# Ledger of designs, part 54: VHH binders against Protein DOG1-like 4 (DOGL4)

Target 1, 232 residues: Protein DOG1-like 4 (DOGL4), of Arabidopsis thaliana (Mouse-ear cress) (q84jc2)
Amino acid sequence: MSKMRNLVEEKFLEFYESWVIQLELYLHQLLIAHNNNTMSETELRHLISKLTTHHKAYYTAKWAAIREDVLAFFGSVWLNPLENACSWLTGWKPSMVFRMVDRLRKSRVVLVEAQVKKLEELRVKTKFDEQKIEREMERYQVAMADRKMVELARLGCHVGGESVMVVEAAVRGLSMGLEKMVKAADCVRLKTLKGILDILTPPQCVEFLAAAATFQVQLRRWGNRRHYVTHS
Below, E stands for the ipSAE of ESMFold2; O stands for the ipSAE of OpenDDE; V2 stands for 0.75 times the mean of E and O plus 0.25 times the DockQ between their complexes.

## First folded at step 3 (VHH)

Design n75 (from n5 with R99Q F101W G103P S105G Y106T T107K H108Y; framework vhh_8fcz_2)
Fold by ESMFold2-Fast, scan of step 3:
Structure n75 (fold): chain B 232 residues (1-232), chain A 122 residues (1-122)
Amino acid sequence: as target 1 above (232 residues)
Amino acid sequence: QVQLVESGGGLVQPGGSLRLSCAASGFTFSSYYMNWVRQPPGKGLEWVSGISRSGSYITYADSVEGRFTIIRDNDKKMVYLQMTSLKTEDTAVYYCATQYWLPSGTKYFDYEGQGTQVTVSS
C-alpha cells in the first residue's frame, strides 16, 4: 500500500488547500456581514455572489480532474480521514444542508411560512434525486461483479501488453460510469445550494453560508488534529 | 531534525520596508503549503499570508493586502515575506509555519520556527 500521489492528485491537492484557505477568508467576511446591520442588500448580494462563484470554481476544477482520474476522488488524499468518512459520492450529502437550514430557525433568522413550505418542497426533491443516484451506484456495484468483469480481471493475470490494453479499456469504461455518477451527484449539490439561496433573503443567505462554511472548516480542523469530536 | 529559521526582522520607521526570510530543512519543503503568521505584543496569533506548494496560489490577510508579498523558492527551500509601507500595527514576532493556517485564528502546524521580531516605531 502506497500513498504516492499521481499528477492529478498533486494538482488537486494544491488547488484544494488554497480553496479551503479562501473559503475561511470568505467565512470571516460572512461573519462580519452577519454582525453588521448597516450592510446594504447590494453589498450582501455581492458577498453571496463571491461564495457561489467560489463553490462553482470548486466544481469546475473537480470535473476537470475527474475526467482525468475519477478514482482520486474516492478516498481523496487532500481530505483527512474524518472528511472522507463524511463523504457521499465524493462530496457532501445534499440533504444534510437542510440541517443547517433547521439551525437558522433557532438563531435570529426568522423564516416566513412561504419560505418553510418552499424549503420542504426542495428537501423532498433533493431526497428523491439522492435516491436515484444511490440506485445508479448499486447498479454500478452489481455490474462490477458480473461474469464479464471477472473474466477481464482473470485475463489481466496472463499477459503483459495485450492484457494490459484490454484491462485498461475496461477500467476506462468503469471510470466513465463513475464520472457520470459523480457529476450527477454534484449537479444535485449545486441545484440544492442554488435552490436554498433562491428561497432565502440576503441576510438569511449570509447566515446559511456562514453555517455551511463553518461546518466544512471545522470538520477539516477536527480531522487534521486527529480528534474526531470536540465537546463545545 | 526538522527546522524553520526566520531572519530579517529589526527596527524600522513607519512607511519603511523589511524582507523576512525563512530557511527550511529536514523535511520535503516542496510538499508543504507555507504560511507567515505574527504575534503582536500582548495579543494572539494573526495569520498574515500563505503560499501553495508550487507558488501558484497566494492569499493575504486584508490588513496586509497590497503591502506585503509572499514568495517561495523550492530549490533553495526558502519562503520570504517582502513588507512595504510598514505601520506601527505591524509590530510583532513573525513566524513561518508548514501545513496551513486558518484565518479564524487556529493554527495547524507540522512545524513552526522560533520567530523574528519586527518593530515599527518612529
Scores: ipSAE 0.377, ipTM 0.724, lowest interface PAE 2.8, mean pLDDT 84
Fold by OpenDDE, second read of step 4:
Structure n75 (fold): chain B 232 residues (1-232), chain A 122 residues (1-122)
Amino acid sequence: as target 1 above (232 residues)
Amino acid sequence: QVQLVESGGGLVQPGGSLRLSCAASGFTFSSYYMNWVRQPPGKGLEWVSGISRSGSYITYADSVEGRFTIIRDNDKKMVYLQMTSLKTEDTAVYYCATQYWLPSGTKYFDYEGQGTQVTVSS
């Protein structure tokens, strides 16, 4: 189905394209930093800070756009079908990053016992928060499917004027709820990311961020190739 | 820390000239291609000019070819952009940027400076 793009979608698409380009640049820097053990801690911290700021900028833009049209982020037109399929509440699933950390542990990253313990605690907390959001989402879905909402939808289809206003109000209410859930999910993402970065050393952070960025970039590339969508 | 500090911008009439400067620090300057990029009002970033590590290879965007000249001084860690025959469409914030290549061959520009404003107006 050809989804008609609205202004919010168009603007965010442009933003996201630029954001991804910058991410790829940072990824390159991260890879260089990872391969060259000659960078100072200060340099590494600076690089980490750049990435952190970049991610914050994404969510700032996202939240601004969500205020206008949260529905645009469900089935995002700026993402390919693979990226969308891998999305949880309009983004990456927070608990997924621990799989990345586990993989790093098996390869190059040596964590001390204290770090391992903290990561496990964070994992448990993150999972708990995810589940809480999922429960809220389920509740929301049930609410949307209730008889009252169905009736409102029916009225909107058959009657103009006042009925349309009622339907619009209902939709706005639903959108607001959805916005809250998306923001909550994003908060869990940000907290999880921050938590991981606080536990890891600067070199470990760089490796982690490189892995995360690589995953994101590759996912996009794979999806684009499969669907013959050119990334510009 | 990588630092790029642009200067030399200003208000100029069409047909006028400006010379932009970029002071680089915090990295091995001579190991990187240097570029100028610009962001016109309400538009995205566009590439203007690039210069190789030694300065032997220079490229320009079609829109500025013959009017702009890029120069670098590796000893001073400086890159310059001499702009002549300026047009209204040259109005933008100008940034100096280091160049990176991904394994795919894609070029990226890293700019961290605040840029310098160039305004061409009658």
Scores: ipSAE 0.007, ipTM 0.269, lowest interface PAE 10.5, mean pLDDT 85

Design n76 (from n5 with T98R R99G F101L L102I S105W Y106T T107S; framework vhh_8fcz_2; at its last look DockQ between E and O 0.02; V2 from the best seeds 0.00; counts 0 for: pae E 19.5 > 2, grease 29.1 > 24.2, SAP .683 > .668, placed apart)
Fold by ESMFold2-Fast, scan of step 3:
Structure n76 (fold): chain B 232 residues (1-232), chain A 122 residues (1-122)
Amino acid sequence: as target 1 above (232 residues)
Amino acid sequence: QVQLVESGGGLVQPGGSLRLSCAASGFTFSSYYMNWVRQPPGKGLEWVSGISRSGSYITYADSVEGRFTIIRDNDKKMVYLQMTSLKTEDTAVYYCARGYLIGSWTSHFDYEGQGTQVTVSS
């Protein structure tokens, strides 16, 4: 029912608003750690762990929500139009995090040759995983335009409980396909994030996480302002 | 017309307790994340605590964690800040604020109240 979908949207909206606020608090802690250079490795690892746990909490909540209504994540009510426009399969595009890694190379933080090689290997694998999911999405979209789906849509226009039930079953099947695809994309996101954090040193992880959080927070701020423009 | 009216401030001794209240009007209170922020004498605004639309998610600044409790009553359109174990550094004007994000107070909050003065002094 539509009422169930509205409830999922309202619950996730409340969760997400709070999740972003906590992300901003962690960002402040990351910036303090980055600027002071006085924290021990143990303290930095603890802060990194807090961010990792926070991101995992997001996916735990998201996967529970998409099980009930995956379509809520396409054009989400808890995201502003700019955030929605920047989304790739209901979230950030995994390869975009390598742009954050590029910021480390331009900072006072120096990546050693071994790290550069491992990051490049991870970038290539991430791109491959993205393309695999994009092909699956294209295949899904083509199936939506198939004669069978067109005929099923026509059946839904004929009055009768039987036709309605057949259409509803097909729509449920399509939603399950989208759920599988969204989870696959989220797995690539989590794997890419973990891969980067495993390659970087704790101070580099702090700078990387600060860059990523800054981008996410700034994108939300820009989209929430009435006076932002996409054209000069 | 959006209004946030704070009350409950006063003079209290270190280790004491105080309860601040914020009465909201002119908007759908249950659709907004609510915050308490403070401004110590001669300093900028400092975020204190926040509470989600239904009260399910609550966050505190490290400086007040374990000492302050934020509560909301959507039926009464009220948000409260229960302060315990007060310290001299808690002395500030306390503001109720509607909005999301933390960082830029000017762009963060859609609206801020008039404030209520809390003075912690022996």
Scores: ipSAE 0.424, ipTM 0.746, lowest interface PAE 2.5, mean pLDDT 84
Fold by ESMFold2, look of step 4:
Structure n76 (fold): chain B 232 residues (1-232), chain A 122 residues (1-122)
Amino acid sequence: as target 1 above (232 residues)
Amino acid sequence: QVQLVESGGGLVQPGGSLRLSCAASGFTFSSYYMNWVRQPPGKGLEWVSGISRSGSYITYADSVEGRFTIIRDNDKKMVYLQMTSLKTEDTAVYYCARGYLIGSWTSHFDYEGQGTQVTVSS
């Protein structure tokens, strides 16, 4: 099992390295679009579509990998300790993405009242979905602990083949439950992202996507402070 | 001593197909990401496709997704680009590029040859 985890980790590390490289290239394009008054709405929408597709590609690869080993995504080897510390159920916490929206509202970006109302409704829905997932996760973890306790009491702490089989079944059940919860969390992430992009105008979407990509790149850079690397 | 030699370009009608090849030498090929990049006439460089070290992860630019296929053979130190349903806007010089990750957020591409010309014209 541990060797399968290593294989999944190695494959996803390779993917993630390539994916982050492309994200940084898109960040450069987002920053150019922000500074360039000559880009049409069509060009902006095309760039936004590329970012959306890039994020969907991440989840496509992730969901394939977690089918084999979801535990690889809890304390991931392709993330530094700071990036891992910021993870909620293997990714960014959906409700916290509104920090970037709040910063846009405090800066030069002007949101009309209709947008503000829709964003607040989305924030509330996002928090509700998060809390539902957290409650389901907690109940699931408790149910797994209770099952293990019953079987431990039955065996009297004996060691044997059937005890190993029971432990393996419990671990398999935990992994399947975690996969379900990670996918549910990822769905909230995708719904929140789509919701924000649907409410914002194309120029505002470029600002938001640039802020999100900058934060992700900066977390990676800050967390790698122990080693000097080239960047742009 | 690093060399990347592209070949397989040519003239083709819209809707046609071509297969580009890239022969690599002078480095441990299996340790690097490989990419195809193109330069249309009078325009800047445009990334086309990339393939990870093991071939496990493959990405395409939106403009070519569904029409182009990237393949690598680590034993032969080759990377290929199978192009189908070619359009006039695919006309470009195509370059094979070696990727190198310096940190998780930066990439470096090498362009070692002269590229191979693909011309799609009726």
Scores: ipSAE 0.000, ipTM 0.104, lowest interface PAE 19.5, mean pLDDT 76
Fold by OpenDDE, second read of step 4:
Structure n76 (fold): chain B 232 residues (1-232), chain A 122 residues (1-122)
Amino acid sequence: as target 1 above (232 residues)
Amino acid sequence: QVQLVESGGGLVQPGGSLRLSCAASGFTFSSYYMNWVRQPPGKGLEWVSGISRSGSYITYADSVEGRFTIIRDNDKKMVYLQMTSLKTEDTAVYYCARGYLIGSWTSHFDYEGQGTQVTVSS
């Protein structure tokens, strides 16, 4: 079931294609930096900065797009089914990144006790924030199914002049609520990412970012492969 | 059945130009990234250029940047590689490759054609 793409979807699709390609380039740089211990701290920080800037650019574009059509990001056409299935409120689940950090710890990344403690605190905070948003989303979903919305839906089926206006207004209201929640989720993502990067050393940051980028790229790759095998 | 058929290769002198074509069939062309890759004699496969589904984003290997141009036509299900200022080191079998990602290091291809020979020699 292919959705008809609207203008927001088309534009963001183009943006995202470019963004992902750029991410791949940065991933390569991260991998080089990770495998080569000859880079200075300044160089590493510069690389980290480039990546963070890249991610900020994504959210800047996203927030601009969701102002126009937040619904486009629920069932994103620029993502494959696997990517969409792994999405939490239109993006990666913030608490997921701690699993990546844990994996790194089990590898060659050595964290000092102070770092471990800070990471744990951040984990707790992140989970709390996630749960708060989830509760709000649940409340929102329940509200959508209330009597008023049911009535509006019924009216929408019988398209009359006034009924259409009422339905449109209601939909706009719902969209605004969704936008708020998506932004809140994104803020948790950004705060979590920043928090992790502030705790880790530059070499550790590079390794973390490389792992994250690899995961993202691989998820897209596998999702695409699966999707096209099934539907081609 | 997925098919990619390359054409346009040949013998050319250094500084010359060639235009490669790839005809795609058997799949939804606009759903895939398209790439050109090449295999020089005695060397491994190397990525040359890639173009996104819509054609909005294009990338090149450093070795061909400024000399090669990749273009796609989704209506005709074609991808092209215009090569200019050819060098002896450009000698290779060139393949059209279907992929999900493009880039010199992270490119992923699931299908490629039989290839077309490009020889640059004085």
Scores: ipSAE 0.016, ipTM 0.323, lowest interface PAE 7.8, mean pLDDT 86
ESMFold2 (binder alone), look of step 4: mean pLDDT 84; pTM 0.865
OpenDDE, look of step 4: ipSAE 0.007; ipTM 0.237

Design n77 (from n5 with T98K R99H Y100L F101W L102Y G103T S104G Y106L T107S H108S F109Y; framework vhh_8fcz_2; at its last look DockQ between E and O 0.47; V2 from the best seeds 0.00; counts 0 for: pae E 5.6 > 2, grease 30.4 > 24.2, SAP .695 > .668)
Fold by ESMFold2, look of step 4:
Structure n77 (fold): chain B 232 residues (1-232), chain A 122 residues (1-122)
Amino acid sequence: as target 1 above (232 residues)
Amino acid sequence: QVQLVESGGGLVQPGGSLRLSCAASGFTFSSYYMNWVRQPPGKGLEWVSGISRSGSYITYADSVEGRFTIIRDNDKKMVYLQMTSLKTEDTAVYYCAKHLWYTGSLSSYDYEGQGTQVTVSS
């Protein structure tokens, strides 16, 4: 039985391609806003809202797809090998975002002491939530190493009727557990993002969002370049 | 060899309508996100609209949203841009382009056609 993309993978591939294109278009708007200090606060808040809505749309689509097949999100066909290698539980590691904030502070963003205090509190909470998820992920590590058995059950491989039913039930139970773990990680990502945007001023939010979008777009482009060059 | 042939441009009055066509050949059309881009007189290239492989996901620049409609026909290897409520600001040479995904280039578009001139003038 050859490996083939399933309907979930094909549908999400098309979604993700369109989502990244839109992120790139929003990055252009963020860079204009960053370079133009005459934009009104209303215009900045509108742009920030567009980015927030765009990120929420990603998770809405992801959670619908995960309900159908969570394993499609481990080693995703819509990501290049570099993007997959950088993934922590199907996405970016929540605490990594604070390194981005730290780099902005050292280069151009001036934070008042009240903001620094709130960011440190958020960093501690985020690390605590990450470590809780890491412990839960250890329980599922063997299940992820057994992806072949889950994939075979999904493809309908038969080896005795009752044995197949028991395997199918076990696969369904493991998939539901993985779905909950991935959603928990995504909730930490969203809470951390919202927390940062609530602490920063609108101009600071634009700088942060521009840096984040730049990183994601460049990671995709750089990883694609390396992938296609290495076979030649 | 990739070929994109745009047509359907012309001179119209403000508020008018026009439908642009793009015939594609030399590549697997249904595998690419397709775009319309434009170049206004004396200005750089400006993105207008894009459409996903199956047509399920469509995007527009803010300046044209609600006035322009992008359509594709994968069987005929065609992409269209239906323009309504045209403004003088829409005057440009319009190109269709395939989106680049897995190259070492940072360019997001690949367009090789001559384009089609749209002029909106009283």
Scores: ipSAE 0.208, ipTM 0.643, lowest interface PAE 5.6, mean pLDDT 79
Fold by OpenDDE, second read of step 4:
Structure n77 (fold): chain B 232 residues (1-232), chain A 122 residues (1-122)
Amino acid sequence: as target 1 above (232 residues)
Amino acid sequence: QVQLVESGGGLVQPGGSLRLSCAASGFTFSSYYMNWVRQPPGKGLEWVSGISRSGSYITYADSVEGRFTIIRDNDKKMVYLQMTSLKTEDTAVYYCAKHLWYTGSLSSYDYEGQGTQVTVSS
């Protein structure tokens, strides 16, 4: 189905394309670093820093955009259907990254007991935060169907200046609520990412980030093969 | 058919400047993220710079940051690379490339041109 794009969608689409392209470049560097045992800790830390800065830039742009139109991020036109289907509150689900860490552990990454313990603590906290947000989202969704909103919906079916204003005001209110939830979710993402990176050694961070970036890029690739996404 | 024709290369001394040009045809130029890539002698392809469709977003490789400037003209279907403070390590064949998404091993680029030789030597 064709969706009419607004200015926010168009701008963010271009941003995201550029951001993903840069991510791919970083991924290449991560893979090189992963396969190159001669890289110094300083070099690894620098690479990690670039990636973290890159992610921060994404959220900076996102938060600016959602202030204008948070609804644009629900059904993001810059994502393919597969990416959207895997989206939790407009992004990756925070708890998912622990599965990536587990995968790394099973493959080649050796974590010391202290790291394992800290990761488990972080996992528990992350899940708790996710659930809290989900509960709020559920409450919000239920509230949308309350008597007041139903009445507003009825009013919206009639063409009239006053009724339109009332509906618009209501929608704005809803949007503000959504924005808060999205920001909350993003905070959990950022905290989780930071937490993991703080626990892992630089080489482990590189592996983790490579895995994460690979997943993200491949998801896009797979989705695009099935559904052409217009990136123009 | 996609065509990318690079020009502007040459021999220059260290510290010198060159401006590369790329003429694009055969595709909707304004719809694509454009790149400059280079291939140093005996080395693989290296990404240099990229520019978004509108030119609003620009990125550079660390090795060229602050020295190179990428510009595009969608009306003329041109991409430019202004190179300053050139170094010997900048010696390479430079290509204009349409972006292709990551294939799992390396970012891919669609470049059909012959490239333009840049040689930095004293």
Scores: ipSAE 0.514, ipTM 0.798, lowest interface PAE 0.9, mean pLDDT 88
Fold by ESMFold2-Fast, scan of step 3:
Structure n77 (fold): chain B 232 residues (1-232), chain A 122 residues (1-122)
Amino acid sequence: as target 1 above (232 residues)
Amino acid sequence: QVQLVESGGGLVQPGGSLRLSCAASGFTFSSYYMNWVRQPPGKGLEWVSGISRSGSYITYADSVEGRFTIIRDNDKKMVYLQMTSLKTEDTAVYYCAKHLWYTGSLSSYDYEGQGTQVTVSS
């Protein structure tokens, strides 16, 4: 069990490192496209498609990994402490991406009234879906603490700590519930991303994706730099 | 001391092939994503290709996709770039680089050294 868990962590660490490096390369292309008005609409749409495919590839790999070990995604070894502190149900909090959208209201690529209305409707729906998942997680945590912890404590006292298999069965039950919730959260993330990109024009999509990727890459750099500077 | 030593460059005709080598020392090679970057005459650095720790994930710049192949050998602490169907535009100094996450650059590479010169010309 422990070896399988460690293998999943090592495998996803290599995948995630490569995925973030590719994101950084795409970010460079997005920044060039944003700063240089020479790209055609077809070229912009192709770049946006590359980013969309890249994000979908992340969820394909993640869902394969969580089927084996969802707990690897809570306190992930491939994320630094700052990235882990900012995680909401193993990823970005969907409503937070609308902070990136708010920048578009003040950019040279101005949103029209119809877009503003659709984005506000999407923001409200995203927050509703997100809060529904949070309530389900709260109910799960309460049930886990009340029922399984009492049972594990009782069994531990009775058998003198020899109940490794019973503990692992309880953890497996927890993992199945968490897997369902993580997938639900990831569906909200993908739906929110698709919704935003469907509302925005190609130049606005480039600006939005550049802002989101910049934040993700810089958060990783800030966390990694903090760790090394502190320990140097 | 971290050291990356590139070799294998030279003069080739358009349509020719070259294999570049990079020998790594002074760090745990198998724990780093490795890159090839190049600097054409009078231009800035251009990323060419990258390879993950075990070699499971490989990426190429659009300009070289289908023509170049990146390979690594963790036992020998080597990374290679097999170049085919070379074009005049591929003329550059080629550098081997490990990825650095904690520098002030958005794209962070450690590409110290002289590099290896590739010239594609008649």
Scores: ipSAE 0.471, ipTM 0.777, lowest interface PAE 2.3, mean pLDDT 83
ESMFold2 (binder alone), look of step 4: mean pLDDT 82; pTM 0.839
OpenDDE, look of step 4: ipSAE 0.508; ipTM 0.794

Design n78 (from n5 with R99P Y100F F101Y G103K S105G Y106W H108S Y111V; framework vhh_8fcz_2)
Fold by OpenDDE, second read of step 4:
Structure n78 (fold): chain B 232 residues (1-232), chain A 122 residues (1-122)
Amino acid sequence: as target 1 above (232 residues)
Amino acid sequence: QVQLVESGGGLVQPGGSLRLSCAASGFTFSSYYMNWVRQPPGKGLEWVSGISRSGSYITYADSVEGRFTIIRDNDKKMVYLQMTSLKTEDTAVYYCATPFYLKSGWTSFDVEGQGTQVTVSS
């Protein structure tokens, strides 16, 4: 049953469609840059900057949208089921990017010892932050199932004016909590990304970003093969 | 059948302006992201600009940012490209294109129209 899309979902779907199209265009540029050893450092940095700005734009839009309806991002209608299934707190799992870095290391990318050490430190920190958020989420989930929520659920079954207000207030409270957690997760994502980019050289950044974008695109591709996502 | 008809091209001097138009038919225009792409002589297709369904989200290639403006009219099923400060490197056949989501999940641009020639020369 296709759930009726609310206004937030519709708007963000439109945004995301545009954002993904642009991402694919950037991916193309990244791949060209990766295969073209003649690009200057300045050009590479410019490309990296464009990508980082693009990602920032996503989170800016996301954060604006989650203020209105954070629940829309849990089971995002703009994503296919595979993408949703692979989501951690409404996005990619921060620690996952280190697998990409590891892959790069196994490829033609040579990291100096100092970079390796910094990356490891960042990995540890990222994992720690992830775990912290997960613990908080667990706590939140337990809290949602507590007596108060049960009472709210009961009240929701009664169509009374006062009951509706109580339920609405409770839902708002829950939403606020979720929003906080989502934002926290996003912050870890952004910090992790920034951390990696700060450690890598421009050519390495380009390769990393290309890999990341490719992964995202492929995930969408694979999902769409199984489940057609209508964007219209 | 998707039909896109481009017009408005011509010969212009560097620094000049042109306004391209694209008339769309055969599909629900308001449901699709629209793009302008161009093909310079001897080169492949290059993305120029895109505009979302409602027009709320617009993007440009770096090469045209600040000089070109994309606009759409869903009621008229039209998309426009206002080009200013034209450069010789802007010389190309310009096409209106809708993103085609391949079954494979990749986005491609389907160029259905004949395009409109833009030549920037002194």
Scores: ipSAE 0.278, ipTM 0.659, lowest interface PAE 1.7, mean pLDDT 87
Fold by ESMFold2-Fast, scan of step 3:
Structure n78 (fold): chain B 232 residues (1-232), chain A 122 residues (1-122)
Amino acid sequence: as target 1 above (232 residues)
Amino acid sequence: QVQLVESGGGLVQPGGSLRLSCAASGFTFSSYYMNWVRQPPGKGLEWVSGISRSGSYITYADSVEGRFTIIRDNDKKMVYLQMTSLKTEDTAVYYCATPFYLKSGWTSFDVEGQGTQVTVSS
């Protein structure tokens, strides 16, 4: 499996490549909208809706895939090593998005006091939700090292129907626990994204989404240059 | 070295059809997403359509949705663009493009080939 992809990895790799290419296309539209103040509120809301739908499509595909093989998302083959190094529980760390929000305070369309207050409240809530999930991950890691799991690991050195079945049941339980944690983390991501977009005006949403997409696309391109460089 | 050779362009009247071809070499074609992009006279590159490595995921620009069909043949290392109901605004040089990570410093939509000219006029 280390040199061959399973069906979940192959399917999600193909999906993810397509998803990122579409994100880059949306990024081009966002940059045009950001640099062109002639777009109507209706046009901006339509573009924001396209990005929101695109991100939701990612989580729909991801949750279907983790139901089949959650471990594929830990050390993902569709992500380069740089992207994997920046991952927190199979995706972006939700609180990191507030670095993109901080850029809005320096933009041409500045945040009003009421927005700053709501964004700070959201940041605190997001950080709290992250820490709650980090505690759950710590408990998961401790459970891997508890006496029962150590005993199961030793039994795995022997062959026999009972020992094999017990180990398989334990592994299935661990996978289900990881799936729940990944979904919880993704819910924090979606809640944070929705919260930010609900607080911002349409032009500010475009600027925020452009900054987030630029970072994601640039990180991928930078990391990929390490592995896929060709010379003209 | 990644090489893409486009062909099939020509002069066609509005409402007409053309099929463009792209022959790929120098990389593992069946492992990469493929795009069609175009450059109208005096304008920048405009993305037209894309197709995933196996053909399972296909997407089109809003301006060509329902009129163009992208097809790939991994055995022949070919990508095709079947164009129908052509409009004067479809006039452009059409290019086949690979994802950025096949070329250092380039975007997914930067072009390497000569392209193929499509002219839609009466």
Scores: ipSAE 0.356, ipTM 0.703, lowest interface PAE 3.0, mean pLDDT 83

